VH-VL binders against b7kms5. Designs and how they scored, part 55

Target 1, 80 residues: b7kms5
Amino acid sequence: DTFETVRNTIRIESEVDESLRQLCHEERITKETWLEAAYLYLCEKPEELAQVIQLAQERLSQRKAIADYKRAKTMQERFL

## First folded at step 2 (VH-VL)

Design j24 (framework fv_miptenalimab)
Fold by ESMFold2-Fast, scan of step 2:
Structure j24 (fold): chain C 80 residues (1-80), chain A 127 residues (1-127), chain B 107 residues (1-107)
Amino acid sequence: as target 1 above (80 residues)
Amino acid sequence: QVTLVESGGGVVQPGRSLRLSCAFSGFSLSTSGVGVGWIRQAPGKGLEWVALIYWDDDKRYNPALKSRFTISRDNSKNTLYLQMNSLRAEDTAVYFCAHRDYSITIGSGVYRAFDIWGQGTTVTVSS
Amino acid sequence: DIQMTQSPSFLSASVGDRVSITCRASQGISSYLAWYQQKPGKAPKLLIYAASTLQSGVPDRFSGSGSGTDFTLTISSLQPEDFATYYCQQLNSYPLTFGQGTKLEIK
């Protein structure tokens, strides 16, 4: 009687999660259905999808850079 | 583009405190990966690292100086500070502040050397 | 702490000479080594970082080599402005430490 679903666990920035949670509460939807709707909508809008992918790549790069910065401050022996 | 200018040096008596300032421009200490440190040089002697502060307020100290010296910053003024307490004759030196960058080499990140230095401010501890 | 020992402490040379100074770390530091030049009354100037990478704006007569514990700074043809004190620095671990310096003076 229901759609077949899969359970996913994701880690997102706390500020983004808080903002998304407020939006879902105010609009009477769930994070799950918002994610599905956003993806489906963007798949029909190739120029907008490209912009979202670029933002995602930038955010991923920034996360990696910050993690690397924190590790480098420890100055452990490493081989160049 | 990067410049640093130290100030606050002078003649002080042993046991007193002194605060040094480093006014910088051409970069922000809020920029991820940026660090600024203090290096000192006693008259006629070599270089000795004092302390270092990173963009995320992580602070590193020379263990020999950690109990008496404190590094801090004021991002609104683009200024770095070194608070020096319980000064001794052996603290007599020129104090330099210097900028350092982060770089990624073949997927691994490392902090670079001190690439841009101020001209230094002289601290003389004598009675 | 990692001790950095430079050799020689004093070196006399003439304009046009090829000179090398060495720096030895008491522990392995990979390539996390920098070389600085300091003239009397002035702040140090970064010459080389990552053991062998020339800092922008530094003349190509300067070169660095080595890894692990043994490092060399070479000046292929000395110029009058090169007479200065040179320092190596390890950047592998805290506390950051410098060599004692090598004073390059005119012969």
Scores: ipSAE 0.014, ipTM 0.703, lowest interface PAE 7.1, mean pLDDT 88

Design j25 (framework fv_miptenalimab)
Fold by ESMFold2-Fast, scan of step 2:
Parts: C-alpha cells; structure tokens; sequence
Structure j25 (fold): chain C 80 residues (1-80), chain A 128 residues (1-128), chain B 107 residues (1-107)
C-alpha cells in the first residue's frame, strides 16, 4: 500500500540541477518523483532509452577526461 | 490473441491520396507501453519502416515520408490509420501494420523492443 | 541514419547444412536488433529479438549472436521450410532501419 523508498546520494552537474529545480517548481513536482517517472517512461520506450544511454556514456567519458587532466596537473604541480 | 488486419489498399493514380486502415484486437492503444507501426515493402524489394504511434499519441516518421504521410488512431474503433498524400509510383508496395512489443531483455538489464505480430498486408499500386 | 548491411545478399545451401548470415550496423546499436523470416507472399515472422533471444515457437536450430555493430544469425541444420528471405532490423534509433535482406535458396 505504501511506497518503500531508498535514499541515494548522487552528484550531478550544477547547471543541470538548476534547470531541473526550475522545472520541478513550475510543474509542482519533486526531483525524486521526476527521476522515477523519467526512468519508468523510458523503460516503456526502449528506442528512446537507447538514445539516453548513449548520451550518458558520452557525458561519463567527458567527466573522466576532465578528472584525468586535473589529476595529472595536480601531481605535476606537487613536485614543482 | 493479438491480431492486426490491414485494409484500404488498391490501385490509385499518381498525385492522389489514399487512407489505409489497420483493425487490431487483443490490445488497446491507450495502454501504457503499447505502440503500432507501419512497414512497407515494394515489389521485389526489402522492408522499409514508415511510421510508429505510441499509446501517448507520440508519433515517429521515416523522414523521407513525413511530409506526405500521417499516422493516426481511433481508440474507440481499435483502428490505426495511415493517410498517404501526393502518391508517387515509388509508393507502390505492400503495407503492413505491426504491434510494437517490448520486454526486459532475457539476458540483460535493458528493456528491448521488436515488432510482433504483423498483419498480412494490403497492396497499394500507384499507376496511371 | 543507421545503415544495416547484410552478407551475403544471396545464399545457396542444401538441407542439413549449417548456414550463417551476418548483419553490420554503421554505428553501435547495443543489442537492439531483431531477425525476421519472410516467405513468398507472407508477412515477416519474428525469429530473434535482443540480438540473441529466440522467440517462442521458433525452432532451436535458429540462434543469434553479436552486440554493438556485428551480428550473426545461424541455422545449425537447414530444413526445407527454412528457404526464405531473412532480414535484420535495428531498433536503437529513429528512423528504424532494416538490412537489405538475404535470400536463402536451395542448391
């Protein structure tokens, strides 16, 4: 009868979070319910889900490249 | 259980319009996750996707056909339509409607999709 | 658009043979690939979905493999009723696209 929920800690880009916050305020929903609805909707449209996964893979690759650069720069500066 | 039957095909002159129908049973197009598509096949050629409509009335078209073709539905009649305008000789084909089925992948974590079942097709011949 | 290329376009074989048909996508489509069989004058029939999952009622001599860009449909021991045209379809991205077909003929 009642939804069991789990608390998750996630890190997302600040500009994406700001945009989502504004959408949720305007539509009178929460970030949690938007995330649930988006995933459930995409599961019913696998063609759309595949495109979202491709975007996620691209974003992950970009984040890793940036992290790798910053790590390398920090190590170099440590010994300068 | 699930059946689809196409109708409305025939011989038509170039430049004319024709509306195809697909009468279906065993499912409702208002049910979440359901979709129905049109696929065509020219004589002696392969399969070409035409259009798809989802339960929420979201529509997808083959870009080559979008300007001349419109997909629509009547949920009260369990019928799907394909409105074809400005017909050309290259539109000559058998037109099939097919149920878009989806399910969790048997060996994976992703939902997968395919077309099953298909109707028997209706023939459209565009000639002068 | 994602181009689907089948090899070969035409295949001659004998009953009892093991045959394979390949399908290549111009970009990655994960496992969003289906295989269909079409006999003359009939609608296509689903054989395999999700690249490797056999549809209920399809004989187990049919199998599918692959992911990403390269896919294979295999018939382990060809039967007389298997002579037909076979099509692959990607369902990863719009527009949905099919391979050009492989016509399997008796040798």
Amino acid sequence: as target 1 above (80 residues)
Amino acid sequence: QVTLVESGGGVVQPGRSLRLSCAFSGFSLSTSGVGVGWIRQAPGKGLEWVALIYWDDDKRYNPALKSRFTISRDNSKNTLYLQMNSLRAEDTAVYFCAHRTYKLSYGGSFYTVWFDPWGQGTTVTVSS
Amino acid sequence: DIQMTQSPSFLSASVGDRVSITCRASQGISSYLAWYQQKPGKAPKLLIYAASTLQSGVPDRFSGSGSGTDFTLTISSLQPEDFATYYCQQLNSYPLTFGQGTKLEIK
Scores: ipSAE 0.006, ipTM 0.688, lowest interface PAE 10.1, mean pLDDT 87

Design j3 (framework fv_miptenalimab)
Fold by ESMFold2-Fast, scan of step 2:
Structure j3 (fold): chain C 80 residues (1-80), chain A 128 residues (1-128), chain B 107 residues (1-107)
Amino acid sequence: as target 1 above (80 residues)
Amino acid sequence: QVTLVESGGGVVQPGRSLRLSCAFSGFSLSTSGVGVGWIRQAPGKGLEWVALIYWDDDKRYNPALKSRFTISRDNSKNTLYLQMNSLRAEDTAVYFCAHTRYEFTWGSGKYTVDFDYWGQGTTVTVSS
Amino acid sequence: DIQMTQSPSFLSASVGDRVSITCRASQGISSYLAWYQQKPGKAPKLLIYAASTLQSGVPDRFSGSGSGTDFTLTISSLQPEDFATYYCQQLNSYPLTFGQGTKLEIK
C-alpha cells in the first residue's frame, strides 16, 4: 500500500514547467508520477532513451553556457 | 535529527582575529549534495551571506569578505569553522551556520537550493 | 550583485487576514528564490524554496508564487504565531543575497 519516496529538488525551464503543469492538470496526474512513468517507459525503449539522453546532454551544454556567461558578468561588475 | 550549534563568539578589539565553530549532527559533510555555510545578521539589520563549503571542499565566499574570512571543516569532528581576520566594527553580528542542499548539473556546477536547518547563532562584537 | 527589494518593509495585520509580501530581483532569477521566517531572538526558518515549493512541516496557509523578477509570499489566514520578520533570498548566482526583510506586526 505505502511506497517509500525520496525528496528531490529539481529546476527546469519555466516554459517547460508551465506546459507540464497544464498537461498534469488536464490528465489529472502529478509531476512526480509523470516523471516516474516517463523514465520507466523510456527504459523499455532503448532507441527513444538514447534520443532523450542526447537532448538532455544538449540542454545541459546550453545551461552551462548560460551559467558561465552569468558568472563572467558578475566578475566584470566587481571590477567596474 | 539535524542540529547545528555555533560557538566561539565574543567581544574582540578591531584588527584582531577570531575563529567560530559549528558542531553539527544528523548529516555528514562527506555526503554528496550537502553543504554548510555561514550567514550573519548585524543588530537590527537583515541577513548577509558570508561563505559556503560543499562536501567536495568547493568553497564560495561573499566577495566583500573573501580577503579576510576563511571557511574550513573537520569531517572527523563534524565541525565547520570560520576564520575571521582583521575584524572591523561592521563585522559585529550574530553568526549563524546553516545546512544546505545543492543541485548539481554536470557542466553547470553547484547551485545551492536553500538553507533548511540553522543553528541558534553565536554573537561577535567588535568594539574598542 | 543581484539586489533583492522587499515591500512593504512593515506590515500591520490582524489574525485571520490574508497578507502578501512582495520581493523583486534586480535581474531575472527564474525560480531560484527562498522565503524565510525569523522570530525575535531566533534563527531563520525555511518556509518555501524554488519560489513555490512548501518546505516539509510548514503550514499550507503559506504559499509562494512568481518567477523571473517578481515574487510573492502569501499567508491565507494569519495566525498569532505568524507575526515575525520575513526574508526572501535569491540563489541564482553568487554572491547569494537576501531582501531587507518585512516585519509583520499585530494591528
Scores: ipSAE 0.000, ipTM 0.606, lowest interface PAE 17.3, mean pLDDT 84

Design j4 (framework fv_miptenalimab)
Fold by ESMFold2-Fast, scan of step 2:
Structure j4 (fold): chain C 80 residues (1-80), chain A 127 residues (1-127), chain B 107 residues (1-107)
Amino acid sequence: as target 1 above (80 residues)
Amino acid sequence: QVTLVESGGGVVQPGRSLRLSCAFSGFSLSTSGVGVGWIRQAPGKGLEWVALIYWDDDKRYNPALKSRFTISRDNSKNTLYLQMNSLRAEDTAVYFCAHKTFEVYSGDTYRLYFDYWGQGTTVTVSS
Amino acid sequence: DIQMTQSPSFLSASVGDRVSITCRASQGISSYLAWYQQKPGKAPKLLIYAASTLQSGVPDRFSGSGSGTDFTLTISSLQPEDFATYYCQQLNSYPLTFGQGTKLEIK
């Protein structure tokens, strides 16, 4: 009945990380507990959860597009 | 609708500098896959690529012009710039700005092209 | 640099003719080739990209073919508004380069 935890490595945008770190420092909480609390809160708010999932899908799509476009630019240099 | 409008051209003496502007609408240069560039055309001659800037601020130049020309943008004003230094008679041309599209077609195949062009601004370098 | 050579530089034709313009790259460029039409005093207009894909709004009498080093632009039945200068461009590698142009004149 003690909390069992897992160790995860995640990568997020630098500006988001800076903002989140500042919030955690000011409120005297950790990134781990903020993530847990945010998820638990949203699970009780179906309308808000749906909006967050929509944003997450859009951000994921954008990251994939950026990688594809950078690859295309590199291909233009293949005969340099 | 996509529009691009060039300005800043004129008559200038050799060795001087000139800055061209391109005001665009209908797209954002912060959108992934978007690039905007400059293509020039000397009187009675063909098209010559000058420079290109991408959404991630990656800049590409014609090596013959890189030391004298600088491309930049102001996303808040939807404006593209070309700073031209140490101008020579051979820089006399109409300067076009153009939108470059990137399209993922199938698997690993890509399509790259300039689909929208401004009407151009004329630069004349003469004594 | 990849050199793009168009043939012919000048072409005289009549309305209703089938005309073809060739573009040759000094190195392989796969299908990273675009064709543009330019009328006097106007900006170039994209006709074809990826060697053979017709841009939206361009009449279907225009077609493109080829890959690697040899490319062809064909106009199946020439119309009065088609008399213009045509340019090919490779977008495979930097610097981006254009052909010297082909001026299509009324016969």
Scores: ipSAE 0.013, ipTM 0.667, lowest interface PAE 7.7, mean pLDDT 87

Design j5 (framework fv_miptenalimab)
Fold by ESMFold2-Fast, scan of step 2:
Structure j5 (fold): chain C 80 residues (1-80), chain A 128 residues (1-128), chain B 107 residues (1-107)
Amino acid sequence: as target 1 above (80 residues)
Amino acid sequence: QVTLVESGGGVVQPGRSLRLSCAFSGFSLSTSGVGVGWIRQAPGKGLEWVALIYWDDDKRYNPALKSRFTISRDNSKNTLYLQMNSLRAEDTAVYFCAHRYYTITFDSSGKSYWFDPWGQGTTVTVSS
Amino acid sequence: DIQMTQSPSFLSASVGDRVSITCRASQGISSYLAWYQQKPGKAPKLLIYAASTLQSGVPDRFSGSGSGTDFTLTISSLQPEDFATYYCQQLNSYPLTFGQGTKLEIK
């Protein structure tokens, strides 16, 4: 159609995915169009975009910390 | 501020069962990385680790106690439990619950674990 | 199981003294060692973790050193409130184990 698209594979937390899936079902939209709309809207709102980027940085740090913690637990189990 | 308060101790006869509770505040056991454990101390003796439970319901036990003791939690009540079965005179002790902390360096090379804070303890006496 | 042995089991000292308590692991535990202070009738309090890191709020007269199998807790200038029982704990592997304790008494 009028828009060229690209295929991307994105991993998100299951809680977030379930919530977003329910929102999309109720509103009759798709995850991809929601993502596009959210990004476009935030690009027009620099202050709100900055808040979202901060949250994204926090979530990324948390994911890394949890992965590191699980790795540390596994190391302890090795000696059981 | 993180606090833990133990309850449920008392005098029990050998062979009986007892359930201890630990009411905690200032953290949630559903938070990733959090763990809470039980440590006991017999009168005039040292500290002995009993059991530990993590946010993901992973449970670790002192092998000497695993067959008789069960650790569990109720996240809706912010409460930790220790179910003690087939009690023996050797189980006479003060039972503490404690929050398990950990740190990891930014490069993941340094990892550290410790228990802090601890509750005041609840006394279990097993006697005939 | 990793056995933790403290030395001495009993120590008599005077206010102002420098005292050291040692803890030996039966196998290597890297720096996964914590030190706790316990006063009669009270719960243990964390002093040091990672063998040498002082817990926030703990006086700087306390210090920890060592790695692998041999560890030392040092109090540079003993104060009246320091008379207590001290325990080391290894957190390298399960089951978690503590030393037998060192009772520090006034001379």
Scores: ipSAE 0.000, ipTM 0.605, lowest interface PAE 21.1, mean pLDDT 85

Design j6 (framework fv_iratumumab)
Fold by ESMFold2-Fast, scan of step 2:
Structure j6 (fold): chain C 80 residues (1-80), chain A 126 residues (1-126), chain B 107 residues (1-107)
Amino acid sequence: as target 1 above (80 residues)
Amino acid sequence: QVQLQQWGAGLLKPSETLSLTCAVYGGSFSGYYWSWIRQPPGKGLEWIGEINHGGSTNYNPSLKSRVTISVDTSKNQFSLKLNSVTAADTAVYYCARGTYEYTFDSGDYTIYFDYWGQGSLVTVSS
Amino acid sequence: DIQMTQSPTSLSASVGDRVTITCRASQGISSWLTWYQQKPEKAPKSLIYAASSLQSGVPSRFSGSGSGTDFTLTISSLQPEDFATYYCQQYNSYPLTFGQGTRLEIK
């Protein structure tokens, strides 16, 4: 009655989702338990955690660049 | 990029066996459930059943006694056989790719169908 | 089997209108519902899954809401290409079941 979970909705790249889904099916685990295990494991590996954070920062920068481009294009179509 | 192409029977007589095949091009065959879904003329959609790369099947109980779905992983194809057809089996038949999730509560379940074949009209008449 | 009931069975609307379509499950399905769009003589296209998650590539004017037994699909500003038949589908349990469809027609 005290085991508590939080439901998250996240958007990730479709190819990554497909790959992770296949892994989870093959290993008989869920995306939620894989995510928990991966984070807990990386917390014990500072050098690996730093590498993952760097990759995440790079992916975030790429997403921001794409969003900025789309925003600029929409404004031009609307007003120019 | 993923494309589903289907072929098979068009006109059948009552009591015959319906046979359809679906080929998958582009993308991975594993990691998905592959379904057959039908739609009688002017009516809604009815799920028939599904199969995965390993040959595991789930069938609609209303059709389970008459339906067999099989897979040929070397060709990335899956097929539907429906025995003892009647006029009620007249429909457009679709193959579709099912994206799925596994949860503690429900096990593996198909969330939605993201790619569909072109459809095959099957008419059952004397 | 879980029965899915859609309302209305048909709806007439004009371009620019806000349109709502509802779907009711005969038993609780949490948020495990997908919405599809089907144009005449074409295969269905998935729009929304998990009751409210927009499928990649689908315009933001489409939105879904609801949980348990009552669900709604909303089109905030109807476009000409949106005239189609819409279906809900539950994936809480097997067999997978669809609603009977709601036909959206030009007013």
Scores: ipSAE 0.000, ipTM 0.614, lowest interface PAE 14.6, mean pLDDT 84

Design j7 (framework fv_iratumumab)
Fold by ESMFold2-Fast, scan of step 2:
Structure j7 (fold): chain C 80 residues (1-80), chain A 126 residues (1-126), chain B 107 residues (1-107)
Amino acid sequence: as target 1 above (80 residues)
Amino acid sequence: QVQLQQWGAGLLKPSETLSLTCAVYGGSFSGYYWSWIRQPPGKGLEWIGEINHGGSTNYNPSLKSRVTISVDTSKNQFSLKLNSVTAADTAVYYCARVEYTYYDSSGEYRIYMDVWGQGSLVTVSS
Amino acid sequence: DIQMTQSPTSLSASVGDRVTITCRASQGISSWLTWYQQKPEKAPKSLIYAASSLQSGVPSRFSGSGSGTDFTLTISSLQPEDFATYYCQQYNSYPLTFGQGTRLEIK
């Protein structure tokens, strides 16, 4: 038996990606194994998992607010 | 097979801005860095800088005050602008895809350019 | 910045020869070095990464070795298509830096 894997492409903030890449280099691990380990660890810790989900919701809200601002700015520029 | 096609610039006068664009065909733009490398006639390679899908850049400090690399993710293109050119900027300019992995499944850290554009000769003369 | 120095700058050899090209870093770069081959009027092609890991599709006659500051690229039995300029490139730290190149010429 061998591990079955899937290939995922995700878009994350560039500063976060650079920090994660540096961590992986220093600790001699891969981004894929870090992601797997982080998720598995959090699944065993429901209170910490809830905090991570809250942070994720906050970050998603920030992205939506930025998108809404850009949209509003574009519409105002068109209607001038 | 992924291909890179580049265009722009050619003949420039001193003090002008060099502008080149590179388009990515046949593959995903995300998951890689995209770099510019130059080679003066008869000389070696010099790394200029790189950009990722999210717009994060790394520049060669020797060029940082004059260089800007930007990305257009909707077109799968990235571009180089180099300000205030001189005769020393005469070179063939290459765009390239940067494969990077901090410790892949084999445990090896790697950075290398695996797909290159055809090159664009930029000549700076008065 | 890390300086990469290649030796020799030019080398003449015959088909079938064993050829060794050397690259030296101005400070320790662990094994974080890539070797490239560039044929006239063509873009470079990556051959070896992490000092010794051969790229898929590259002939087994190419090999790399070394760590720290001293590195070598070896071609065990030179073929006609191997006459080219070879470059080393470190990726231990930014900026990425290349050696000045070694031109491999027909004897």
Scores: ipSAE 0.000, ipTM 0.617, lowest interface PAE 15.3, mean pLDDT 85
Fold by OpenDDE, second read of step 3:
Structure j7 (fold): chain C 80 residues (1-80), chain A 126 residues (1-126), chain B 107 residues (1-107)
Amino acid sequence: as target 1 above (80 residues)
Amino acid sequence: QVQLQQWGAGLLKPSETLSLTCAVYGGSFSGYYWSWIRQPPGKGLEWIGEINHGGSTNYNPSLKSRVTISVDTSKNQFSLKLNSVTAADTAVYYCARVEYTYYDSSGEYRIYMDVWGQGSLVTVSS
Amino acid sequence: DIQMTQSPTSLSASVGDRVTITCRASQGISSWLTWYQQKPEKAPKSLIYAASSLQSGVPSRFSGSGSGTDFTLTISSLQPEDFATYYCQQYNSYPLTFGQGTRLEIK
């Protein structure tokens, strides 16, 4: 690897991660290069980028909802 | 820790169908490929094929016409069927978990069989 | 298919020896190579992946090197438990293929 890289911790939903890993395995690429390529592609596609952002916002909202539920449940268990 | 246990008939006659099953215990079935490998007595290793949780398969072309690998996710099991066996199919058959992870930042490519079944001797004899 | 050729087919050595096993691919496989160790009547055990990355729990006396078509497994100081058969395996292309194996015996 001749490129300078930045280390990131990425947590991906398990089903999505499995599917993405399978694709990367079959195509002999990496999740990192896939993400780089996907981003660069979308930078040239403003309408598609907007759609991806919308989807990403929805997924984040779902993650927050799950987290809130877990916190509430944990609190109930602690005080009961 | 993850363990694989395999079972199936060990003695076959020519033209019969080999059938083996491998069960996964103590770990996730998803996120890995699951492979079959065989080794004739005193010989080297031959990759038969693999399957993932979603049912996607890859086969060795040398055996593709006779091989079917399937998965039962409800049981965390995957199976091997080999049709029209001959004496050349006599071997110890192994199931294995295939770890695959790519890291560009580290330059690592993790594709290896890290957990193996105990092996099943299958003998084809008239 | 990619053919993997190991050298030598068999090797006799003594405890404490430096041992080198080579693996040659019929075409370039980058670093998509794994080394396995197999003892009699046992399943193979992975030692090294990505040509040079040591598996967790594997002694540091094992090392791997190479890229492209030529690869080497080295045991810096052979231990009694290291006598076994070793296999290289490429995962650059389907079908996955193994070398024919190198049997390491006690001299």
Scores: ipSAE 0.008, ipTM 0.694, lowest interface PAE 8.5, mean pLDDT 89

